# VHH binders against Uncharacterized exonuclease domain-containing protein At3g15140, part 3

Target 1, 337 residues: Uncharacterized exonuclease domain-containing protein At3g15140, of Arabidopsis thaliana (Mouse-ear cress) (q8w566)
Amino acid sequence: MASAFSAFRVSLSRISPFRDTRFSYPATLALAHTKRIMCNSSHSVSPSPSPSDFSSSSSSSSSSPSTFSLMETSENARWRPMCLYYTHGKCTKMDDPAHLEIFNHDCSKELRVAAADLERKKSQEFNFFLVIDLEGKVEILEFPILIVDAKTMEVVDLFHRFVRPTKMSEQAINKYIEGKYGELGVDRVWHDTAIPFKQVVEEFEVWLAEHDLWDKDTDWGLNDAAFVTCGNWDIKTKIPEQCVVSNINLPPYFMEWINLKDVYLNFYGREARGMVSMMRQCGIKLMGSHHLGIDDTKNITRVVQRMLSEGAVLKLTARRSKSNMRNVEFLFKNRIK

## First folded at step 21 (VHH; from q01 with S52D)

Design t06
Fold by OpenDDE, look of step 21:
Structure t06 (fold): chain B 337 residues (1-337), chain A 124 residues (1-124)
Amino acid sequence: as target 1 above (337 residues)
Amino acid sequence: QVQLVESGGGLVQAGGSLRLSCAASGFTFSDYTMAWFRRAPGKEREFVAAIDRSGGETFYTDSVKGRFTISRDHAKNTVSLQMNSLRPEDTAVYYCAAEWHGKWTGEPSEFEYWGQGTRVTVSA
């Protein structure tokens, strides 16, 4: 008995084109009469008189110019939050002195290296370190990177993007962002600037190429550079998960990285299981807003600079298998477990 | 000094309930995800439950779902684990742990601070 599944043809009813109502809002011409107040003030400057000749003797006391040692008041440059519109290339207030007073637009100034910090620095296997600290538990919400010159320990540049989730509902996103970035007062800038992760990767690859750190024509890793993470989670776990969510291939430059925790353990002979622990143990003051990725990346960078200044050599700590990118080989025998 | 101090462990019969508490000090409690782990005799330490820094999200291992409830009190800097319908297989030392940022998968190495643990024994 062949059950005839009746194909219900849902009739697409033609919703009619609603009409052109031309609301003619009237152009009220309010002629604001700018009264030119002609302030006439005539003040008669009286010609004060020509006083006389007194000849007195030019004793040339050679007052030695007191070299006012310009005490460079080390203006303890008041910490200023980074302009997050600027980090996204969207700052429209670069000509506003009030804006420039409130916000920092130069990350290198926050991460200065003294000449003394270079005295014990060793040669590195890489010319550049890309310090990364991702935000977002479910999907990535923030993608911050700082470039550190391995020779000078200076910060060369930054890449920073807020990332818009693609699988979450708008309501869920708004609630999440309010809870995370709303408390920091940066939820607006997140909403104004956040882009899908796929687009973040595209823009990041352009930025990498601009710095000669990676070439898309080479299926290879970074050019004389390595990612530096605080833990394995960012590159080992979160990046691959996000690539699946965003329906993109894992970028080839995420095949190996330096976990700063493992380097720290081997260099100092003591465990630090997080950024805050490393900073405390090193006597580094935590700066910026907690759980803002760009500020956390800067804090991790401070630890990197400290370790380099004390003679640490940053080596690869993890590498993905070529046969199975889900498998990670840990290169350090002694690591945080 | 950073401290996590667990309490509330003890002997309980199967089907019974316990409430574990962990008092946190020496760090900014509101900045950390709080979690409970357990280690049964002859087994490795395993993830039990976590609560995010805001207290808005909770996570559980499958074996405790519907039986255990994690909560936190920001005013008291405490995290609690209400354990209901306890089973002999829940017998373990329970540890409080803290993780900064929320970058965890349930691996012990991801957690920065640890308590000394409290023993829970569930009799048949």
Scores: ipSAE 0.373, ipTM 0.736, lowest interface PAE 1.6, mean pLDDT 88
Fold by OpenDDE, last read:
Structure t06 (fold): chain B 337 residues (1-337), chain A 124 residues (1-124)
Amino acid sequence: as target 1 above (337 residues)
Amino acid sequence: QVQLVESGGGLVQAGGSLRLSCAASGFTFSDYTMAWFRRAPGKEREFVAAIDRSGGETFYTDSVKGRFTISRDHAKNTVSLQMNSLRPEDTAVYYCAAEWHGKWTGEPSEFEYWGQGTRVTVSA
């Protein structure tokens, strides 16, 4: 008994093309008549007598604070967004001139150091600074790091990963990513590249080893390097929380860090309670997309470079207790509370 | 210049209500998480409530949950705290604060900009 599979021909109904209604907005040229109010007020201010010109030419040599011109790279280089596929090692358009014109593939070009910037630089306790600025409130969504050479102040390299939450529903993730990255136009690249935090740590440890910054065979911290954060939250709070969520141990290289806010306070003798405040006080222009972790990391790096160029010494500000990793010792007496 | 100006504080009886307002200026209001903190006499400043930059998510300390509501108006650059069922223990100077990174646990050091505060006194 040969069962006749009736092929339902679904009729593709032709949806007709809706017409281009050209709404002609009328250019109402409102000629604002600038009435010249001739206020003639004749006030005869009496010539008070010319007190004698004791021209004590105290040449106050206003030592113009040498605006340490961190070379504003020539004003004419239009800021270009970083190719986020490139930062993930997934750019397939390195041979496309149009792509190379639109996107930056070299973060060091944005963070150039002039020879003059080194004149007041002091010796540092570390050879490298790992500037980090994590994104994500519930789970980490972005893991950006820049390496700064403590001697040259140059950016050596970057590590950048989008991080995929593992405890959120797909719907919740999509909504959150749309809200965070949709306006920035980076939601697609996030979806294409985001990996679980456990995998981010694995790839990060490979990257650390490639830079001789950490050895997995040692239970030690970073090799002659330190993390630099804008606040304590990233390393003190967020990383441990994410490790629990991801069911991994806290990596041993997250046991100590430099909070730039505390260094800033002690160096300048003034409080700056955020990145924007530090940048504003230092006269550094905020660059990039706000709340994109890689761009924020670059901005923090600009503050680091400025502080180094002015003679700051970046020291550890916080350390986890070996006996209880939940306890953090703050090493600076004067810190932002 | 960055400015946060709190208003709406005053004397109220227990069980009463107040609405605090904070007017923000001198920064891009939409880029910041806004929060309320309070400092009671002889105590440290403590987190009360926060609202994310979009206004879509709100956070509260446990002692004010169900009684306080934080809201923001992007058109007016204002953040508000509706306080209902006020208690004597809610007596404090209330401060408006702003955080740019979205990286906070409720610690005062995480917040970049602060108001001068408005006094709330709840009488028994």
Scores: ipSAE 0.263, ipTM 0.685, lowest interface PAE 2.2, mean pLDDT 88
Fold by OpenDDE, fold request of step 23:
Structure t06 (fold): chain B 337 residues (1-337), chain A 124 residues (1-124)
Amino acid sequence: as target 1 above (337 residues)
Amino acid sequence: QVQLVESGGGLVQAGGSLRLSCAASGFTFSDYTMAWFRRAPGKEREFVAAIDRSGGETFYTDSVKGRFTISRDHAKNTVSLQMNSLRPEDTAVYYCAAEWHGKWTGEPSEFEYWGQGTRVTVSA
C-alpha cells in the first residue's frame, strides 16, 4: 500500500521588487570658509633695561607661618552615579550644571591612584587590563569594560553598552528589565540605549581598534592586553552562549583571560570566592549600585588596583583550546574549584 | 561574620522525605542567589538546586527534578530544600551556598559563601 506523499508545492508568490526610489540627496557643498587667522607675530623687541643697582636691602622676611591649608582631602567628594547615557555616547545634558552635579561623567575620578600606590607595584606582562563584569541571566543585558593602564594603574577609558535580548519576547524583556533595573532606576536608560549583542560586538571592536588593543585584520587576541574577570563565567561560559544566540562567531580576543579570583588566591594565599569577599578582605568599600554591571566593574577594578599596588603580577589564568573552543585550559595549578 | 548554618539532615528510609534548612547571617541575604550542593562519599561536590535572589526562579539538577523543591524566606533569611522520594543515591552531605551576581553554571567555585553541611543518609 504505497502511501502517496502528496508534495504540496507551496507556490512561492513572486514578491515584486520594490522600486529603488533613488533619493538624490543634494550634496550641499557647504564651503566652510577656513578663515586663516593671521597670527601677526609682532616681535616687539622690548629694549634691554639698564642694570639698576641691587641694593641688598636685607628685608627680614618674617616667614609668616605658611598656614598649611589643610587641603581638605577631597575625600568627601560625594559619590555620584555614572551618567549611563554618557557611557553610551547619548548624553544630551553636558551643558546642564544641575545634571553635571548629580551624575559623574568621568570614571577615572572615582578610581584615582596615589603616588604611594605605585611604590610596590611590579612590572606587568601586559600593558593594559580590560576589566569586565557582564550582566544577564538568559541573555547578556549589560556589557561593561574598564581599561586599566598596567603601568600607572589609572583607568584610561571605559566601554559600556546595555544589550537587548533577541530571543526573548518583548513582554518577557520588559518584565525582566523591570525586575532587574527598575529598582535601580535605570530601566528607562536601558530601554533607550540597549542594542543587540551583535551590534555591541561591532561597536566594541571599533573601540578596541581606537585604543590599539585589537586589529580585525589579525586573527590574534588582544595587543599587549588581557581581560580581567571575577570568575570564569563571563568569558568561559556566557560570551560563547551569547554568540550562539546572536548567530555570530566567538571573537578571537576572548580566547584567554585573567580570573582575578585565582590571582587573588595565589597572591594572598587565601580564598576569596567573589568580588564582595575580595573587597572585604582588602578593606575596600563597595561602591555603587548592586548588580549594575558598570558599578561592579568599577569595584573589581578597585581590587585590581589594590593588588597591583601591593605587588601582584596579573597573569593569564585560562586559555581556550584552538582545536576546540569549548575546552578551556586552566593555567594556574592552585585555583578556586 | 558571614554564616550559613544547615539543619534538617538525618537518617531516612528510601521513599521517605526530609526538609533541609539553611539560616544565613552576616550578609545581605536578598542580594544573593541561594543554592544547595551535595557531596556523596568518594564523589565531588555537585550542584543540586538554586533559587534566584527574588525567589521567582528555581533550578535543579536532573536527578532531583520532580522530587526536590528549593524555597527561600526573605523575612527569616533562610533557604530550604524539601526532599521527597529519597533514594540511596541521594546519600550525601548537603551544603548551603550563596552567590552574589547570578553568574553560575553549578560549579562550586562560583559560589562565595558556604555552610558546614548537614548529613543525609538514605537507607535501602
Scores: ipSAE 0.433, ipTM 0.771, lowest interface PAE 1.5, mean pLDDT 88
Fold by ESMFold2, last read:
Structure t06 (fold): chain B 337 residues (1-337), chain A 124 residues (1-124)
Amino acid sequence: as target 1 above (337 residues)
Amino acid sequence: QVQLVESGGGLVQAGGSLRLSCAASGFTFSDYTMAWFRRAPGKEREFVAAIDRSGGETFYTDSVKGRFTISRDHAKNTVSLQMNSLRPEDTAVYYCAAEWHGKWTGEPSEFEYWGQGTRVTVSA
């Protein structure tokens, strides 16, 4: 559904300024629903259902059901899909060797930084970059974020949630989930874990506070950090549309962002209109499965790391207007149209 | 060598029909949402229609609903736009475009690959 014709597309001209202070919830209740994830594996001690929804294909045998279509790569002998319960902080099989052989529980896998990568790196205006790539046509269906340390280029943590739509019928949801993810394992994780967008925002704010990236006194942008997107759509348009659907105010940390495509254009002096184009031009191999948002976010992060290692300085490219928050000011003259 | 090559443009009278085709090469066609945009003289590109990766969902701008049909053929790596009941206002250069993330955006900056366009002229 194109944004001009989406049933859930809301013109920003209809949105009142977001100033409602009822957005935040008590921190103790929010903390009860949010578990911090570290990039080094950690065991969960919670008694939770641990469905064996993820299957891996045989290394050289006939096809078997799996959560993802494996992508061909020359860099690794064997790629393993991330455990999606782990990315939600809910994996109860962290001490099971068979499970660990099938699923990746290291959020920095394929995102390693060598000492040589830091030799040409320049100082950044931010301490952290939050790489985000939302998924969903009508409403948001997946909210994945990776934190990158701007000094070391290392991935620090992730925040990953599946989002349950409120305006789509159950039948429409089931068809879209099957079409988008296509595998039993991802469908089951989706149904086990997906929560409404309002709750995702509540849990996200707890997670931001745990990293000292935002609090209620930080009412414009993030603390010493910036979101990085591949394109403007996610933060410019999709987030505000979803906030209206979910009856929440537009969070102040979504008032500004870095569109990686515009930084890329100005740094390399050449156009790359999307993630795959940037990766091809940089000689970075596409890794991961069939458009899973966390895997796309990891691929975008690999472009961020390459650009930083080559001396790029990532600066804000877009900001909402103070006088009319539905209007967006573009801060680069030379940008992707 | 990513290529999107449009064909099928031309001159037709109002009320007539025309079928545009776009041949794709140099990328994995089944990974991309495909769309048609158009640019009328003196105007910016605007969204016309899109079809998702599987071909199961389609989207149209209001002015073409019921008259235009987008389709794709994975065996031929083509996307087509059947245009019926054409109006002078449909006169434009029509562009084929591809987008990875499957977002139903009407914004050209979100599309990764573009064709050179094919001209459609609808006379009164």
Scores: ipSAE 0.558, ipTM 0.834, lowest interface PAE 2.1, mean pLDDT 79

Design t06
Fold by OpenDDE, last read:
Structure t06 (fold): chain B 337 residues (1-337), chain A 124 residues (1-124)
Amino acid sequence: as target 1 above (337 residues)
Amino acid sequence: QVQLVESGGGLVQAGGSLRLSCAASGFTFSDYTMAWFRRAPGKEREFVAAIDRSGGETFYTDSVKGRFTISRDHAKNTVSLQMNSLRPEDTAVYYCAAEWHGKWTGEPSEFEYWGQGTRVTVSA
């Protein structure tokens, strides 16, 4: 008696929100008159007396100045936002000092590894980790990836694309982008750089080949590399959905991945059910713009580096069935549910 | 410390109404999608409703559509579930949950923070 587990597809019907009745609240310009109180405090400095010449001949013991090696306090290089035009290969200000003062063009500087961080690092099954954190609810809006070298824990490179929806109306896109990226001040960059997901995949495959991470002729998965996610949603759910929307086949390199939540649970013996929780528990400061995919990918990468430095081994946590790509096998017995 | 504290559960007759509330603390409430889940006796936790970070979009499981309303108050860091026309099958422990990325399908594993739950019992 084969118990047909009917996968209840929860049909999330979008209820369209009601019309914005713009209540025009009148902007009462309260002119706050800042009264400059001129406090004239005339404090009379009394001339305290001339103390006497005591000539004490104290013997100058030449204590050799211990050369306190000024450890150059590496000036905590002020965090600079990453140039998103640069991440898209579209920065026209590569030699502009004023631009380079404000923006970062080197992701590796934000994700430095100390020699001490390697002392407890274990050998990994993979040579490279592709840390990914997709943005977009209906369609993908951002496709960020960082490559981490599993031996050095250093960030080798990045792939970053904003993704333009193809089934949404322009009005819906503009509203969504304004709400997501407008407050971050990156909506303009999104509009200037966003490309269809099909083109993102094409450019990503070129990038994978340039790094020897995938060969189009082999129809196989990644070469000695694995995707690392914070949860299963990105690769399990969102990539296949987007492939349908974009009318492309699921790329073969999205067949297996590492969910960092499951690795974290098994390594530390405690639950961290999200990125923020992992970072808090690890004492890692959350950096960058929240809900910007590239910055979230960096934060996830910091957790990966910490776990590796503490001796974690990152193993595959999920795999799609070859017979039915919709079926996902979870490889960890103990996982976040 | 992160906390989600549910309240408003109780015993109600079929056809009655309850309003659940969840008070959030120890995290930036506006950065999270808020949701309600429920666990009936002998069942797994199931998604009930969610409200996005802005409060502009709401989502419901089919069984509660037209009966339940999720809302949030950013000033008070609260999420509420108005439950009308309650049925015996709505009997469960109701949990408040929070998700940061906006990446969810209604699976409990997708949600980062959880309350201890409040019991709702609907009598026939």
Scores: ipSAE 0.756, ipTM 0.897, lowest interface PAE 0.7, mean pLDDT 90
Fold by OpenDDE, last read:
Structure t06 (fold): chain B 337 residues (1-337), chain A 124 residues (1-124)
Amino acid sequence: as target 1 above (337 residues)
Amino acid sequence: QVQLVESGGGLVQAGGSLRLSCAASGFTFSDYTMAWFRRAPGKEREFVAAIDRSGGETFYTDSVKGRFTISRDHAKNTVSLQMNSLRPEDTAVYYCAAEWHGKWTGEPSEFEYWGQGTRVTVSA
């Protein structure tokens, strides 16, 4: 019994061409006759008398600007470099007193907030700021984050990873790392700890979840938190480029950020085109090793803390378009260009 | 005080050469990427060349590749731009700039310190 499969001919109905109705908008030339009212009023302003030269010697008490001395709490605590193995969870010398004397294992101690620093602090739109300063021109080499509590201005925690390039030759990597980190003496720890960017993102997402800053199941942005950058390059340019190199999607939490330079410009009414300029203008001492991402992140954090202590409100400065993630909307009218 | 002082600009005929120099002071020169920008009449400031802090890497805009050479002297705190085979299109005010972070794409906003510029005019 050969079952006849009836071929239903779906009739392609001819969608009729909608007519071009030429709406002829009439050009009504309203000649508004602006009547020049010639108000003549002649009023004779009487020459009121020359009041006498009371030379009031206003003693301008030069109120010396109270240099809000960030109380350098006088503990001459010698700056110690951060243990980079510790920041990677790989320090095996936590029981070595000599190691603990040489290296810092507590980032919060370097970024202490005095009670006086909170007096002028304003309420923030975010509960937490994630300060970021990426290293690497070709591929990312370092991924440092500090969490700042927006209420206390204290550093809550850090996330720090060295990142291993995946598209560079080993020889090129070795040469690049030697040039960047060799003089700093951190090339060894880089080689010992550096992981692919994909893995950095995975570990970072776990860390975000542990801090209740992001939920992977919602595919939303950060929870009551915002990234803070020194410039737009890190999140606007470098992260998307690295995601392409690493063959991963752009994480949804990189859709918006705070460029500290733009906030700085609007708060102080003066331009600072870099971290060093901001720090100099604020009288903040630069600490740490030059071009070590974690130290730069700490320095940016010092600027954040200073601005907050002076009453700055940190607002989003940039957002990726929902329709095209490659397009960035800048939210501040006045920004560094 | 941070200063960048450009010199070496002038009038040159097409096909000629100039060497620009920028003297840096008031900051740790070795920590900065140094760059040259230019602003032609009626145009925006554009990136020309950069040299990294070590002097090991150099970068150029496409229009000057093979004609211009950026170099730096750490002992003198100077950055130079050798400009060969100059063209009328190279007519501009040339600016020296410094970038500390090493994070730049050639946008002027990325550069922290600037000179006052030196004028280069290339006649036909």
Scores: ipSAE 0.189, ipTM 0.644, lowest interface PAE 2.3, mean pLDDT 88
Fold by ESMFold2, fold request of step 23:
Structure t06 (fold): chain B 337 residues (1-337), chain A 124 residues (1-124)
Amino acid sequence: as target 1 above (337 residues)
Amino acid sequence: QVQLVESGGGLVQAGGSLRLSCAASGFTFSDYTMAWFRRAPGKEREFVAAIDRSGGETFYTDSVKGRFTISRDHAKNTVSLQMNSLRPEDTAVYYCAAEWHGKWTGEPSEFEYWGQGTRVTVSA
């Protein structure tokens, strides 16, 4: 009986959105040259009241966690996995209606902002937030970033790369990628698209320059923007470790960041030690494939949007020392430890 | 509503063995990397061992490698730490912890859920 229950549990895990026949990624006839992606940020449009309930008195529910949960549930009922070739700027099926019905090609889906969400928002010290959530155990395997406009809270663009390790054996890579992405149905896309970290950084710097967020003359951090991460590990520890492995200098835009958990603690006066805890406390439903970095980055962005809509001010929480770049100054006394 | 409850601690002689268990509830156990940390008297929490979501990969701090074995049971929603060849320096409160991202970090701040701990005392 225990074996039967174990097989049943594994079978249910195999029904992930990426393993459903509707969600199998199509073979790419030819990979496009990488193109800049612009997410659909849509102008904010207030919902019109229903004609049938126009005369009824109703309370405002747009700022309520329950209202956001209901809207997220409706969105989730029609959830489609993102086309991961599209997130790399490489989809060749943008003109195929059957493909578009199966795969989401709108990086702002599940991240839309209503006009009511801006009512309590406060001005920010930055024009943009770059939300990042790296994936990988030994070397980085996925590098996803979403740009959020700090004024409108809209997602304006996405940078997403799968990263090919250079210090793991090919056999170790194949085993890890099948284990991590095989149940998601993503391992084929990873093998088709992954590039070395050094090349990811080169492409990222081009993308940053296209957005006027950084260039070679920028000494420290980003231009009027800040990285937002869930915890310190990604930028504090993993990026420097990966730079050593890849034999590149630590990029200057990684010298400071915002740990969302520390801002969350100080804004709400309550601890949430991770993404799922923040989402549960805010009444935000987890969406997308479990532990796929771009989906986690979108979920963290939904927390950012909620916090901004409730009046949070996102400030730098950590900064490296120029004399020892592994030495990090924490700018908040009250922080997750 | 999330809860991690450690058990199996106690007093043991040097060279002995002990098995710790951690019962998990209130979250989808299979979505999380599980780890053990410990805090010796007067010290900060330090990483001991971790096991990935599937149970296929494990990692140990050097001082326990070869002596401790981490395992998980998805049917029982438990993670265990088999501790063999115990030494007085293994004396600590042992904590079960969970994290979403599957990182090989030893930093306590990166772990989302924590138990209250179980005391292990190894006498000479």
Scores: ipSAE 0.560, ipTM 0.835, lowest interface PAE 2.1, mean pLDDT 80
Fold by ESMFold2, look of step 21:
Structure t06 (fold): chain B 337 residues (1-337), chain A 124 residues (1-124)
Amino acid sequence: as target 1 above (337 residues)
Amino acid sequence: QVQLVESGGGLVQAGGSLRLSCAASGFTFSDYTMAWFRRAPGKEREFVAAIDRSGGETFYTDSVKGRFTISRDHAKNTVSLQMNSLRPEDTAVYYCAAEWHGKWTGEPSEFEYWGQGTRVTVSA
């Protein structure tokens, strides 16, 4: 294991391992159980944000660096893509030093909170926010969730699964996944890990219970927590449609949610109709592999953290009617249409 | 600034053809799913057609399948809608829209960028 990967990396141009099929993850036997992934939160004060957090295209032509940089950020760290087997709780190489040098196994890395970010923060009505951004066209293909502590704004954990479609032939699936994930360099991970949506829900419910976020005694919604979405479609429309396809009941924790776009509109008094618009208006650059659901979820989380740090209070924006779960009540008068 | 600018609208006889074009600027065109919506007088916007980021997949509302063709040109940053066998019920303002997440939704609230629209009138 010593220098084989290092010698291989030196001979290649710098590219994402998710974009080069010859640099695929090794095949592994996946365990059936869900492994909890605890994000690093050993400090109450986050390390300095990545250089991209301070990068601005509108910066003046100053030739001098900033006059007061924190010394804690002087240590170098080679950029490493996150291990997608790790995000699934299925990495079998957690004790392999060569693997750990290539892949990041810290789900909170680009999501650290500085002490100054807490100065304007307001109390929240929830203990936790679960940021979710589904990926898929016909059926869900990716199910990523990040837990954010509402008090500290730190990322607590993540739940991430690739989802196998059930209404397509094997040949159609293979062509679709190559088209979708082949360019991203993650099609092998998808084939190694994707499971049917029913099984994703079963594993998600175990994970929720491990965090005390939901159990079968919970009437509906989450225990002192709320889902945060960029738009209504994911929870309002896609989840119920997928439940029909998968022949399962709509889970009771999907009865209410926070549409970040509506909170954003009301807090800033300006419209942003999507994730990229929110990030542009806040001066937050996109990070990670574009259009991978876990990376979009991380970027939405960076908007959540920015809004919280500026004093936003995240409140439920929508909920289903108990008597007719197809009816959605919108709780904000001023909302994105 | 993000801009979507539609063109090619006009008055056409029933059974005729028209080609709409949408010029995109101020964002990375290849990162977005592109769509056409339309609004008939007194009605809400409704989905017409969408094309994915690569141009490899297209979706159409049932009433236009076989008559309309969506396409995109990455070199020119344009999306087009070829409309054949036009009917009076196709009369509407047609809007170009863009969406990052690749959601195959007909809901206008899920689309991030919008054009100002181009009017299509199909006479009996």
Scores: ipSAE 0.595, ipTM 0.846, lowest interface PAE 2.0, mean pLDDT 79

